VHH binders against q9y6x5. Designs and how they scored, part 33

Target 1, 379 residues: q9y6x5
Amino acid sequence: LPPKLLLVSFDGFRADYLKNYEFPHLQNFIKEGVLVEHVKNVFITKTFPNHYSIVTGLYEESHGIVANSMYDAVTKKHFSDSNDKDPFWWNEAVPIWVTNQLQENRSSAAAMWPGTDVPIHDTISSYFMNYNSSVSFEERLNNITMWLNNSNPPVTFATLYWEEPDASGHKYGPEDKENMSRVLKKIDDLIGDLVQRLKMLGLWENLNVIITSDHGMTQCSQDRLINLDSCIDHSYYTLIDLSPVAAILPKINRTEVYNKLKNCSPHMNVYLKEDIPNRFYYQHNDRIQPIILVADEGWTIVLNESSQKLGDHGYDNSLPSMHPFLAAHGPAFHKGYKHSTINIVDIYPMMCHILGLKPHPNNGTFGHTKCLLVDQWCI

## First folded at step 19 (VHH)

Design wk3
Fold by ESMFold2, fold request of step 21:
Structure wk3 (fold): chain B 379 residues (1-379), chain A 127 residues (1-127)
Amino acid sequence: as target 1 above (379 residues)
Amino acid sequence: QVQLVESGGGLVQPGGSLRLSCVASGFTFSGSDFTAIGWFRQAPGKEREGLSDIYGSSESYTSYSDSVKGRFTISRDNAKNTVYLQMNSLKPEDTAVYYCAAGEYVRGSDHWTYDYWGQGTQVTVSS
């Protein structure tokens, strides 16, 4: 039988939640599989960019989804969480579900993973759900398992996305132990339901399952605001994205805009595009704006107003608070193995290996994940 | 069409209690994990202030602003598609028009957005 893979994301699942909260179901999953304790994600540490990096193996500058809000000056197009369906934005890379379903006798299924309801290179996931946050985890899981079990050609790659703990993390912040423990207990129950469903349908023993996330979460506060309107008049620039990485398109001389911003706050770094640190791999795409502002951890950039969020992400990808985890179980994976860290771009070549796919050119390193896999020599 | 109707406002003495209701129609509150009903208020000459939210399908998740935490309690009755705000230990500073609103969380938005609003109900706390 061809190898099968289910890729699951719980959005905003900070790696150290595993140490600070109880996860009986997830810990059982890990005990019989593998854990990567920290996954170093890509900058900026936002939802759309990091989900696309997982499935393409590329840095944001290389796959073209460089933020949750983008502007393309040539086409005058805008991208946002509510305006994400134009294939133009996604076509700078080929995600794994496209490669997979173009193979002989294979199809792909998707429940809400970013991009799976878009015809990328004129190819949309063979089975998919249009994005709708009102669709329950149970319905997403029911569709995925039905497609895995009943499709011809067979579904060999499937994705499942859930908005928690990100949604509640923004509302409470990661330091609210009482509220976050209730949120995370629900997440663990959903993982238990996932495993139970796969066992009852006879899928568990022959399906490879990866449970991961795109980023973590850090605590914010009304005491840590950067008021952009106090530093620069709105008429001098177009704001493409605000916080915690602001994307600034100057309307006047770029150096004048930079000079107005550079001393705005000691808790914010201001970069001309050519001066963005090389370690971010965040420079070589026209969608990256001429000036970016990068807030310090836990600081929020605002436009002369308060912020209602108590948690946020998008900060420097070196910050442990921005890192998710990865757990996996299935015939391709060792049992009871723990690994310290990988890069998020390494997940793509590993998945291609499991599925027997030839990876497109990418930034991942297969060698970083060899120790997770039973068919590889680790030492 | 989504519609929200507040009730239960009125005049109350300082230290008293009042219970607001928000009846929703055109959608089922408990049918989505990422739909919230929130309570907001606006006093004369002030900006609208968020007070409390409730969301979740089977479990209820609640939040409270610092100004009302410990005095106000949000709850819901899924069978009646209704959200309540129990307001205890009321003060003259709580005098405002109170609104309920329906909000949603969407992947990649990084915040909850409230697009549907009730017409408001007056609460007056005075001797």
Scores: ipSAE 0.827, ipTM 0.921, lowest interface PAE 0.8, mean pLDDT 94
Fold by ESMFold2, look of step 19:
Structure wk3 (fold): chain B 379 residues (1-379), chain A 127 residues (1-127)
Amino acid sequence: as target 1 above (379 residues)
Amino acid sequence: QVQLVESGGGLVQPGGSLRLSCVASGFTFSGSDFTAIGWFRQAPGKEREGLSDIYGSSESYTSYSDSVKGRFTISRDNAKNTVYLQMNSLKPEDTAVYYCAAGEYVRGSDHWTYDYWGQGTQVTVSS
């Protein structure tokens, strides 16, 4: 029947966890499918932006979700993890589930993927769960599999999101081997349950499954704090986002604010918007503030207070610590193939190909992923 | 309607022990992987500090601040919906009001947030 795809994200799954911890269930999944060892994600390496980049194939400046905390000066609207439902924020792009379900005889289903409970371009996922972190992985999976098996028109694209290992990564940091090994073992057990559930329901043979993540995690410390209040009076700016990429809206002359910040710490780069490195693809959107501060790996920007974070992400997307992985299994994919790296924006055109969808204009390159696919000539 | 009730505070000598209890009602703390119960303290004139927390549904995940690691132990009794803080080798600098708090982790927040607080229980280490 029609090609089907389940896209799964385990938030904050750093690529080298695969090398440093035991994953018997995930490794078996990989052995019978494909692995991309490093996925170069988009800057800022935060949850909402990177999840939207996966499903749109666009850099953050192009899809408009430029951070987990945003402000639009013209409309005076605010976006945050607790205030993310206004379609205004999401409407600068068309995510794959919208394109999919608007095709003849197709539906989309979602369990907690960022944006799937929002009516983007007046179109909300055909089946979805409102975000609630208290809903178990089992319940999310049960809803997704019931929708994949019991929908008319059939669900051909589904997403599933889980907050680990991000939640524990922030609490312990990636260097806490004892605690992270227990967290990651639980995640591997959930992957085992996912595969077992798909087999039991008769979905496994004909469903394409991608397991990936949005970013990694780096170790933080009380010894690596950058105190903004030591460099600039809080009254001179509005703080839109804090760490590790601070978004600064000046209340006084922009050059004066920049000058107060530029030598604040040797462990922080200060950019006027026009000076943000081109390799970030992070300049051409009104939601990007006039000044951004980019902390070095493992450093935390604070406002005259200590930090309780032992792990964080959001840093420069060239850092291996910020990179997730991608694994996939199903009729579209080779068996036992490993690939070194792709860009996170490449996932979208690959998914469109698998589903037989015409991709919207995007920043991905189909050629980067064609070696993963059985129907492509890999040369 | 979430409620947290601390008990077990009091006066102890340096080197002594106390066991604090936090009874939760209006939610089941082991019913979600991303609900946590934490212990915090605040001495007069000082900022509130986080000491330890416990989360998870089937398995317990715990954390400890450096100031209490090795001396304090967090545990829970799911049947009683109760979290404990065993405090050993107490020092005068442990003198504070101790609070339990309940909170959660959500996608994109990058930290655990504690929205519900108990009334506090006084712990005084002196003599």
Scores: ipSAE 0.818, ipTM 0.923, lowest interface PAE 0.8, mean pLDDT 94

## First folded at step 20 (VHH)

Design hd1
Fold by ESMFold2, fold request of step 21:
Structure hd1 (fold): chain B 379 residues (1-379), chain A 118 residues (1-118)
Amino acid sequence: as target 1 above (379 residues)
Amino acid sequence: EVQLVESGGGVVQPGRSLRLSCAASGFTVSDNWMSWVRQAPGKGLEWIGDIYYGGSRFYNPSLKSLVTISRDDSTNTLYLQMNSLRAEDTAIYYCAKGKDYERAFDIWGKGTLVTVSS
């Protein structure tokens, strides 16, 4: 029987929600499997970059999805969440579903994971859904379980993506206990749906399931705004991305733009590309703009208008508020084991191990995840 | 007291629609997965469909286009909408409460008879 893996992401699931809210279904999943309490994600702590880091094991500078909004100076192409289908953006790496699809007698399936509706290296999963946020969790779950259960060649790697609690985290902020309790209860019920369905179809015993997320969420406030228009005229630069990491393409000499910005706010760090801290691993890609602005946690960069966000992410990846969790269950995993932390890039080599795939060159460390796996020494 | 009570059965003409209700007491419907099952005269039990904790629904493929399961959490009630009824849909219709993470039921309703004739 070939090993099978389902990778699930609930977008914006902050790690400490697990201790601050009730999750009877998720806690039952964890009890019979493993938990990693904090996953240190990659900078910038945004959705597209971190989902691609999970499936490539690469830092953003290495896989080329460096933000949710990007510009390529050579080709003059733009990337956004509504303009993300050009393989040009994705082809700097090989995601695990491509590697898996190309194996003999195996196929891949996807329900909405970022990038899975793009033919990357002229390869797309045999079964996938075009992204549409209006498609219910029920339909995504029905498709993914049908593909896992009844496909030739068999689906051995599958992905499932859901937009919550990220959407509600932006809307309400993570400190809104009343609304976030309602939202997180719904997510826990959907995890219950997933587990119950897998058991009903007879998939549960021989399927490895990872439930994780891309980032957390921090509280924002109208009292914590950085007004970029107060520091620099729009005519001096092109804005590629705004908050909390602004990407600035100078229209005049970049040192002049830097000097206009460097003292704009004590709550914002301004970096020339060559001066971006090495610990971010965020320098060596042409899609990273010549100047980036990094707001402090909970601060919002705006253009002479108020912010509508009550929660946000994208900040420094050392911040605990930006960290998701990882839980896993299945034949490859121990039962009842809790682990403190891994790096998000470590998930890829672990998944390759579970599936018997040779990992591509990556930034993950297999040794960091050995304690989760039954076939490894925990050393 | 934990129980399920079906209602809405009766005699209905072919081609008509019917909605069955299942009132739950002693437990919360949305904390459980729930099912509809029927038994035609002289036949075994036939699974109609399920609704799970988060509202995900799964149906018998042969009935999928004819039925819809829903629930109202404010009234703690499960529903079965049946359309384009035929004589072969004559059966006793049961709702059932599933056991968490099992392929089994721990509570059944007493059933409601639907007769499709004339």
Scores: ipSAE 0.755, ipTM 0.912, lowest interface PAE 0.9, mean pLDDT 94
Fold by ESMFold2, fold request of step 21:
Structure hd1 (fold): chain B 379 residues (1-379), chain A 118 residues (1-118)
Amino acid sequence: as target 1 above (379 residues)
Amino acid sequence: EVQLVESGGGVVQPGRSLRLSCAASGFTVSDNWMSWVRQAPGKGLEWIGDIYYGGSRFYNPSLKSLVTISRDDSTNTLYLQMNSLRAEDTAIYYCAKGKDYERAFDIWGKGTLVTVSS
């Protein structure tokens, strides 16, 4: 039968949580499969951009989801986590579930992965759930496993998304060991539910499963605020996105706005679009605004107010605190192998290989992941 | 000592509801996946449903509109809520502890009898 793949994301799962907390179910999963200890994600290290990078293999500038909040000056369209369904935003790339279900005798299923409830290139996932954060993991798991087990044409690629530990990481901060240990224990139990259910349905032996995340989390503090109102009047710019990477659309001369901001805080880097460091691969898209402000790790950009969040992400993608992990199990993967790092864009060509799909042009490197795969030599 | 003890059975009229309890000792219910199973007179075992480590629940399709499985971690107790009871729901009801990563049970209760009659 055709190869099958389930891609699972637990949002905001920082790589070093595996070292610092107990995960008996996840460690059992890893023991019989593979682990990538650090996945270097894409800048900015936010949820929508990185989930789309996983499934397209593209940097944010190339797939067009450049932040969780965006503005397009030509069409006057706005994108946000509550206004994300317009295909306009997603159509600059082709995600793997679209490519998969256009193949003969294949379909795709989705339990709330970002973008799977949008008709991208007039194609929506064959089976999907409309996004609703109140839907339990139980219901998501039930739907995805029913689709994997009972669909015709068969579901060969499936996605499953869960909001934790990201939501709790924002609420408590990653350094709150008491609350984070409770949250992460629950996550491990849900991984146990996933594995137990796959075995109960007879899917486990022939299904490839990737468990990964989009980014990590860093500790924030009321002592680490950057107040933009103390540096520049609101009337001089339109704010497209705020923290930790602010997107600034000047209303007056761009150089004047830049000059007012460049010395605002020693804990913030201010870039004209053309001066954004090349290593970010974050320049060549009209949705990237003329000025961006990049806060140092753990600093929060605010507008004359206190921050309510104790943890955040979105910072420089070189920071270890921004990196998730990747674990995988299944017939395509070695057993008991650990790998130090890959780039998040490398996941896409690996998944295409596992599924026998021709990848679209992308920024990933298949060679970076070949040591994870049984059909490849690691040399 | 590791054991499961069901309670709450008895005689109940058709159309009514009943809640069964399964008290666990010697292990933590929420660290395991747990199951309810019943046996009607003269019949084989019939699976009712499971509750997994993280609380995910899966039911026999023919029963899922009539039953709800829950657990209370503070009392280490598994529950089965049954609604709209019918004469054919007359059975001995068992709770069971599953083996990790298997479709098998390693600990069974003695069962509790439910009789649905007018």
Scores: ipSAE 0.695, ipTM 0.894, lowest interface PAE 1.2, mean pLDDT 94
Fold by OpenDDE, look of step 20:
Structure hd1 (fold): chain B 379 residues (1-379), chain A 118 residues (1-118)
Amino acid sequence: as target 1 above (379 residues)
Amino acid sequence: EVQLVESGGGVVQPGRSLRLSCAASGFTVSDNWMSWVRQAPGKGLEWIGDIYYGGSRFYNPSLKSLVTISRDDSTNTLYLQMNSLRAEDTAIYYCAKGKDYERAFDIWGKGTLVTVSS
């Protein structure tokens, strides 16, 4: 049988949730598979960029999805959650489902994964759902498992996306133990649903399943606000992306804007594009704006309006609070093996290996995941 | 101590709706996957549908348009809503508790008879 892989993302699942809450279903999944305790995601630690990094193996500067909100100065196009369907934004990279689908006797399926409802390089997943947050997990699970089970050509790569615990993390904050316990229990139960359904369909033994997330969540507070209006007049710049990494497009001299912002807060670093730290791999793309503001962990950049979020993400990707986890199960993976850390871009070459796909040039390191795989030598 | 008790069965006319209940004791319905199955006279068991831990529901494709499974956590009760009943829907209806991560049930109700006739 051709290898099959299901990639599942629970948005905003912070890695340390596994240590602080109970996950009987997920723990069972891990017990029979592998766990990477911390996945270092890409900067900025936002949803669209990191999901695309998972499936391309590229840093944001390379795949071109550099934020949830983007602006291209040449074409004057805008990218946002409500405007993400233009292939222009996605075509700077080739996601794995496209690569997979272009192979003979293979097809791809997707349930709500970012970019999967867009023709990328003139290719769209054979099976997909138009993104709709109102669609239940049940419906998503039903579709994805149906496609995995009954498709011809067979679906050999599938993605499943769910918006929790991110939405709740934003609403309640990750430190709200009462509410987050409830939310995370639901997530664990959904994992149970997934596993049980796969077993009932007879897919479980031959299907590789990866459960991961794009980023974590940090606690925010109304006491930790950075008000840009206190530092610079709003007429002097356009805000392309906001908090915790704000993208600034100056309307006046860039240096003047920079000088007004550089000392705005001791809890915010201000970078000219050329001075963005190399460790972020967030410089070499025209879609990155001339000035970037990076708030410290737990601080929120605001204008005159106050933020309603008690949790947020997008911060420095070295922060543990921003890190998701990765668990996996299937014939390609060991059983009962735990690994400390990988980079999120490392997932792509691993998936390509599992599927027997030739990877496009990427920033991942296959060597980082070798110990997870049964067919690889691990020292 | 541990049991399932179906109720709500009876004689109904074709085209009518019926809701069956399954009261659980000794375990929590919402912590388990539950199933409805039926057995028509002279026929084998037929799977109707499942409801899993997180509430995900799966149905027999042949019955999907006619049935809805739900549960009430507060009363620890499983439900089967049936619409547009037909003569061929005459059967004993059973609720069952699934074994975690297995294709098996560990607890069955005694069943409730549904007769669809003019």
Scores: ipSAE 0.910, ipTM 0.964, lowest interface PAE 0.4, mean pLDDT 96

Design hd1
Fold by ESMFold2, look of step 20:
Structure hd1 (fold): chain B 379 residues (1-379), chain A 118 residues (1-118)
Amino acid sequence: as target 1 above (379 residues)
Amino acid sequence: EVQLVESGGGVVQPGRSLRLSCAASGFTVSDNWMSWVRQAPGKGLEWIGDIYYGGSRFYNPSLKSLVTISRDDSTNTLYLQMNSLRAEDTAIYYCAKGKDYERAFDIWGKGTLVTVSS
C-alpha cells in the first residue's frame, strides 16, 4: 500500500520557543526524526495564507489566499475568518489532499486544517470536520486516528490543526514567560498525546508525521500604536484589512491617498502595489489592494482605539520572530538529523515525493528538503 | 516510593453508579499516561480506558457510554466514574501507569473489588 502522511499544525508556534522553553515530548519526537530549525514562511505572515502555502507550494499571489481578510473587486465578494467557505477564494490552486484522493485506492482526512471543509474544484476532503474552534484536541485526534486506521479506500494523507499557541500568544505576548510556559507545556503534552495514541493504535512505525506551524509571534505594546485616523479620513478609502499589514482600497485618486499616508508614521512602510518589494512575491493578484501599509515589527495599526493584543503576527517574512519550525518522523525521514532552514513552500514538493504524487507547478524546491529524506542523496 | 492505591470499591446494586479513586505517590499523574483495567472472576484483564499527558481520553468501545476517566492534578488522583452498573461489571479494578511511548504498563495498583449484586 502507498506511504501515509499526517500533517500537523500548531498555530503560531515561533521557532525559537524550542530554545526558550522545555518540550520533553516534542524533543523526543525530534530526537528520533528530523528538525528544521527555521522555516521561512510567506508574506503576509497570517494564518490562512500560510496554511494554504504549505499544502499548495505556492506564494500567496499565486494561490489567491492573500490575507485573512480579502476583497475581490470584480465579484464584490468578501473573505474573512467568519466567511471563508466560498470555493471562489480557494480555487486558484489545487491543495495536496485533492490531488491525493483523486488517485485510485486513496482517501484524504482532515481535522480542521484551513480549506479542508470547502469543496475546492468540486472536491472536498474525503473525511473532514467542519471547522469549530470549540472542538477539543481529544476529539480531533480521535477522528483523525479513526480515519487513518479504519477507512476504505485507505486514508493516505491526513491533516490536523490546533489553534494554540497563537491564541495565547496574542493574549499574553511571547515575552510573558510565566503564561507562555504554561501554554507551551500544554501544547507539548498534546504532542505527547498524539505520539502515544499513534503507538497504541499500531500506526507509528508506518506513518510519516510532520509537526509544523504557519508563523511565529512578536511582542506588541500600547506604546507602539499607529493611529491611521490621525492621518486620513475614513471617507477616502475602504479598509480591507488592518494590522499589521493594512490593505487600502482608495475611494479617491490613489496618488492622493498615498500622499496622505506616506508620512503618517516612521514605523510604517507605505507601498503602492507596483512598489511592493519583489522579495515578498506579493503583487500579481487582483485580491492584493492598490496600497498596502506594513507596520514595523511590534507596531500595531489602529483606527482610533487602544489595542488589547500583546502579541501579533503578519509582519515581514524576513523577521525571525515570524518563522515557525518543522519536525518530522517516519519511514521517509532520517533519525537525529537537524537542518537549519527551508522555505515553507518547499514542504509541498517534499510531501508529494513522500506520497508518490506528481506535484502541480509550484514555487517550492525539492532539493532544499532532500537531506531530510532517507531515499535521497544529500551530498 | 512509587505507588498506586485504588479505593472506592464495594458491593453495589445493579443500575447504580460508583466512582473509584486511584491515589498516586512518588510521581505526577499528569506527566504520564494512565489507565484503568479490570479483571472479572475467572477472566483475563480487560482494558477500560486511558487518559494521556494532555488529558486526551480513549475508551474500550464496549464501555465508552458507561465510564468516564478523569484526574485531579491538585490531589494527584485518577478517577473512574462508572454508571448503570451490571452484574457483569463485578471485577477487581486496577489503575496503571503507562510507559512513555510504549504499549505497556510499568506500575500497577493492588486493585479494588467491585461487586454488583442484588
Scores: ipSAE 0.717, ipTM 0.903, lowest interface PAE 1.2, mean pLDDT 94
Fold by OpenDDE, fold request of step 21:
Structure hd1 (fold): chain B 379 residues (1-379), chain A 118 residues (1-118)
Amino acid sequence: as target 1 above (379 residues)
Amino acid sequence: EVQLVESGGGVVQPGRSLRLSCAASGFTVSDNWMSWVRQAPGKGLEWIGDIYYGGSRFYNPSLKSLVTISRDDSTNTLYLQMNSLRAEDTAIYYCAKGKDYERAFDIWGKGTLVTVSS
């Protein structure tokens, strides 16, 4: 039988949550599998970009999902969470579920993973759910496990997405121990549900399961605000994305806009597109705006409106607070092995290897994950 | 003492609804996955449905439209709501505590008899 892989994402699950809270179900999962304690995600550390990086192995500049909010100057199209269904935005890369779907005697399934309800390169998963945040985990789990168990051709790659603890992190802030404890317990219980369901269906032993996340969460405060209106008139630019990485489209001379913003706050770096640090791999895409503003950790870029978020993400991808984790279990993985760190783009070539797929050109390094895999040498 | 005690069974007319209760002692219902099963006269055990740790529920497809499983954490009680009861639903109904990550039960209740009769 062809290998099977289920990729699960709990949005905004910061890596150090594992150290600061109790996760009996997840710990059991880890005990019987592998753990990568820190996953360095891609810049910007936002939901859509990082989820697409996981399944493409590409930096954001390469796969074209460069933010949760985007603007294309040529087509005049906008991308947002409420407007994400146009294949135009996704077609700069080929996600793994498409690659898998195009193989003979294989199909892909998806429960709410970003981009899975969009035909990419004229291909969509044989089984998928239209994104709806109101749909319960139960329903998502039911569908994904049904597809894994009863599909023809068989589902060999599936994705499952859940919006927590990201939403709660935004609401409460990651430093709210009381509320986050409750939220994270619920997440752990859902992991229990997943494992138990797979066991009940007899899928567990032959299914590779990866549980990961796209980014972490940092504490924000009303005392750490950067008000752009204090630095530049709104008539001089169009805001494409706001915080913590603002994308600025100048309406006047770019240099003038830059000069007005460059000293706006000591807690914000202002970059012309060509001056964006190379380490971000965030330059070579037309969807990246001419000027980007990057707030320091925990700082929020605002306009005249006050931010109500107590937690946020999107900051420098070198910050530990932005890093998620990766846990995995299945025939392809060792048992009881812990690894310190990988890059989020490394997940793609690993998944391709597990599934026996030829990977598209990607930025991942398969060597970084070899120690996780039973069929590889760990040097 | 670890135990499950079913209640709420009895004689009901066809088309009626009935809610069964399963009171747990010695363990927390919400920290475990729980199940309802039934046994009709002269027949084997039939799985009705499960409720897992996070509250996810799964049902026998043949019964899905007729049953709902729930739990109350404050009372540590499992429930089975049955609607539109039929004669063929006559059975002893059992609640059971599942073994973690296994397809097996640790603890069974003694069962409660439900008789659907006109």
Scores: ipSAE 0.933, ipTM 0.972, lowest interface PAE 0.4, mean pLDDT 96
Fold by OpenDDE, fold request of step 21:
Structure hd1 (fold): chain B 379 residues (1-379), chain A 118 residues (1-118)
Amino acid sequence: as target 1 above (379 residues)
Amino acid sequence: EVQLVESGGGVVQPGRSLRLSCAASGFTVSDNWMSWVRQAPGKGLEWIGDIYYGGSRFYNPSLKSLVTISRDDSTNTLYLQMNSLRAEDTAIYYCAKGKDYERAFDIWGKGTLVTVSS
């Protein structure tokens, strides 16, 4: 039988939650598998970009999903969470579920993972759910396990996405121990549901399962606001994305706009596109706007209105608060092994290896994950 | 003392609805996965459905349209709502506590009899 892999994402699960809260179900999962304590994600540290990096192994500049909100100056198209179905945005890369279907006589399945309900390179996941945040975990779990269990051709790659603890992190802030404890307990219980369901169906022993996330969460405050309207008139630019990384499209001379913004706040770095630090790998794409503003950790960029969020993400990907974790279990993985750090783009070549797929060119390093795998030498 | 006690059974006419209760003591229902099973006269045990830790529910496909499992954390009680009852639904209904990460139960109730008859 071909190897099978289920990739699960709990959105906004900060890595250090594992150290600060109890996760009996997840810890049991880890005990029987492997843990990567910190995953360095890609800049910007947002949902769509990082989820696409996981399944492509590419930096954002390469796969073309450079933010949750994008604008293409040539086609005049906009991308957002409410407008993400145009293949135009996704076709700059090939996600693993497409590769899985094209390289082998196999099927892919997806429950709410970003991009899975869009035909990419004229290929859509064999089985998928249209994104709807109102759909219960139960329904998602039912569908994904059904597809894994009785599809023809067999589903060998599947994804499962859940919106928590991100939504709650935004609402309460990650420092709210009382509320976040409640939220994270629910997440752990859902992991219990997943494991129990797989056991009940007899899928557990032969299925590789990865549980990970796209980013962490930082505490925000109404006392840490950067008001752009205090620095520049809104008539001088178009705002493509706002916080914590603002994408600015000048309506006047770019230099003039830059000069008005460069000293707007001591808690915000302003970059011309060509001056974006190389370490971000966030320069070589036309969808990146001429000017970007990067707020310091915990600071929020606003207009003449206040943000209601007590937590946010999207900041510098070197910040520990932005880092998720990765846990895995299955025949491909060791038991009881812990690893300190990997890059989020390293997940793709690992998954390709597990599935026996030839990876597309990517930015990941397979060597970083060798110690997780039973068939590899750990150097 | 660890115990499950079913209640709500009785004689009911076809087409009617019935809700069974399962009161747990000695453990927390919401911290475990729970199940409903039934045994008709002269037949073996039949699985009805499960409710897991996070509240996910799974049902026997043959019964899915007719049953709903729920729980009340405040009262530590498991429920089975049955609709459109038929004569073939006559059985002793049991609630059970599951073993973590296993396909087995470790605690059973004594059962409650449901008789569907005209």
Scores: ipSAE 0.933, ipTM 0.972, lowest interface PAE 0.4, mean pLDDT 96

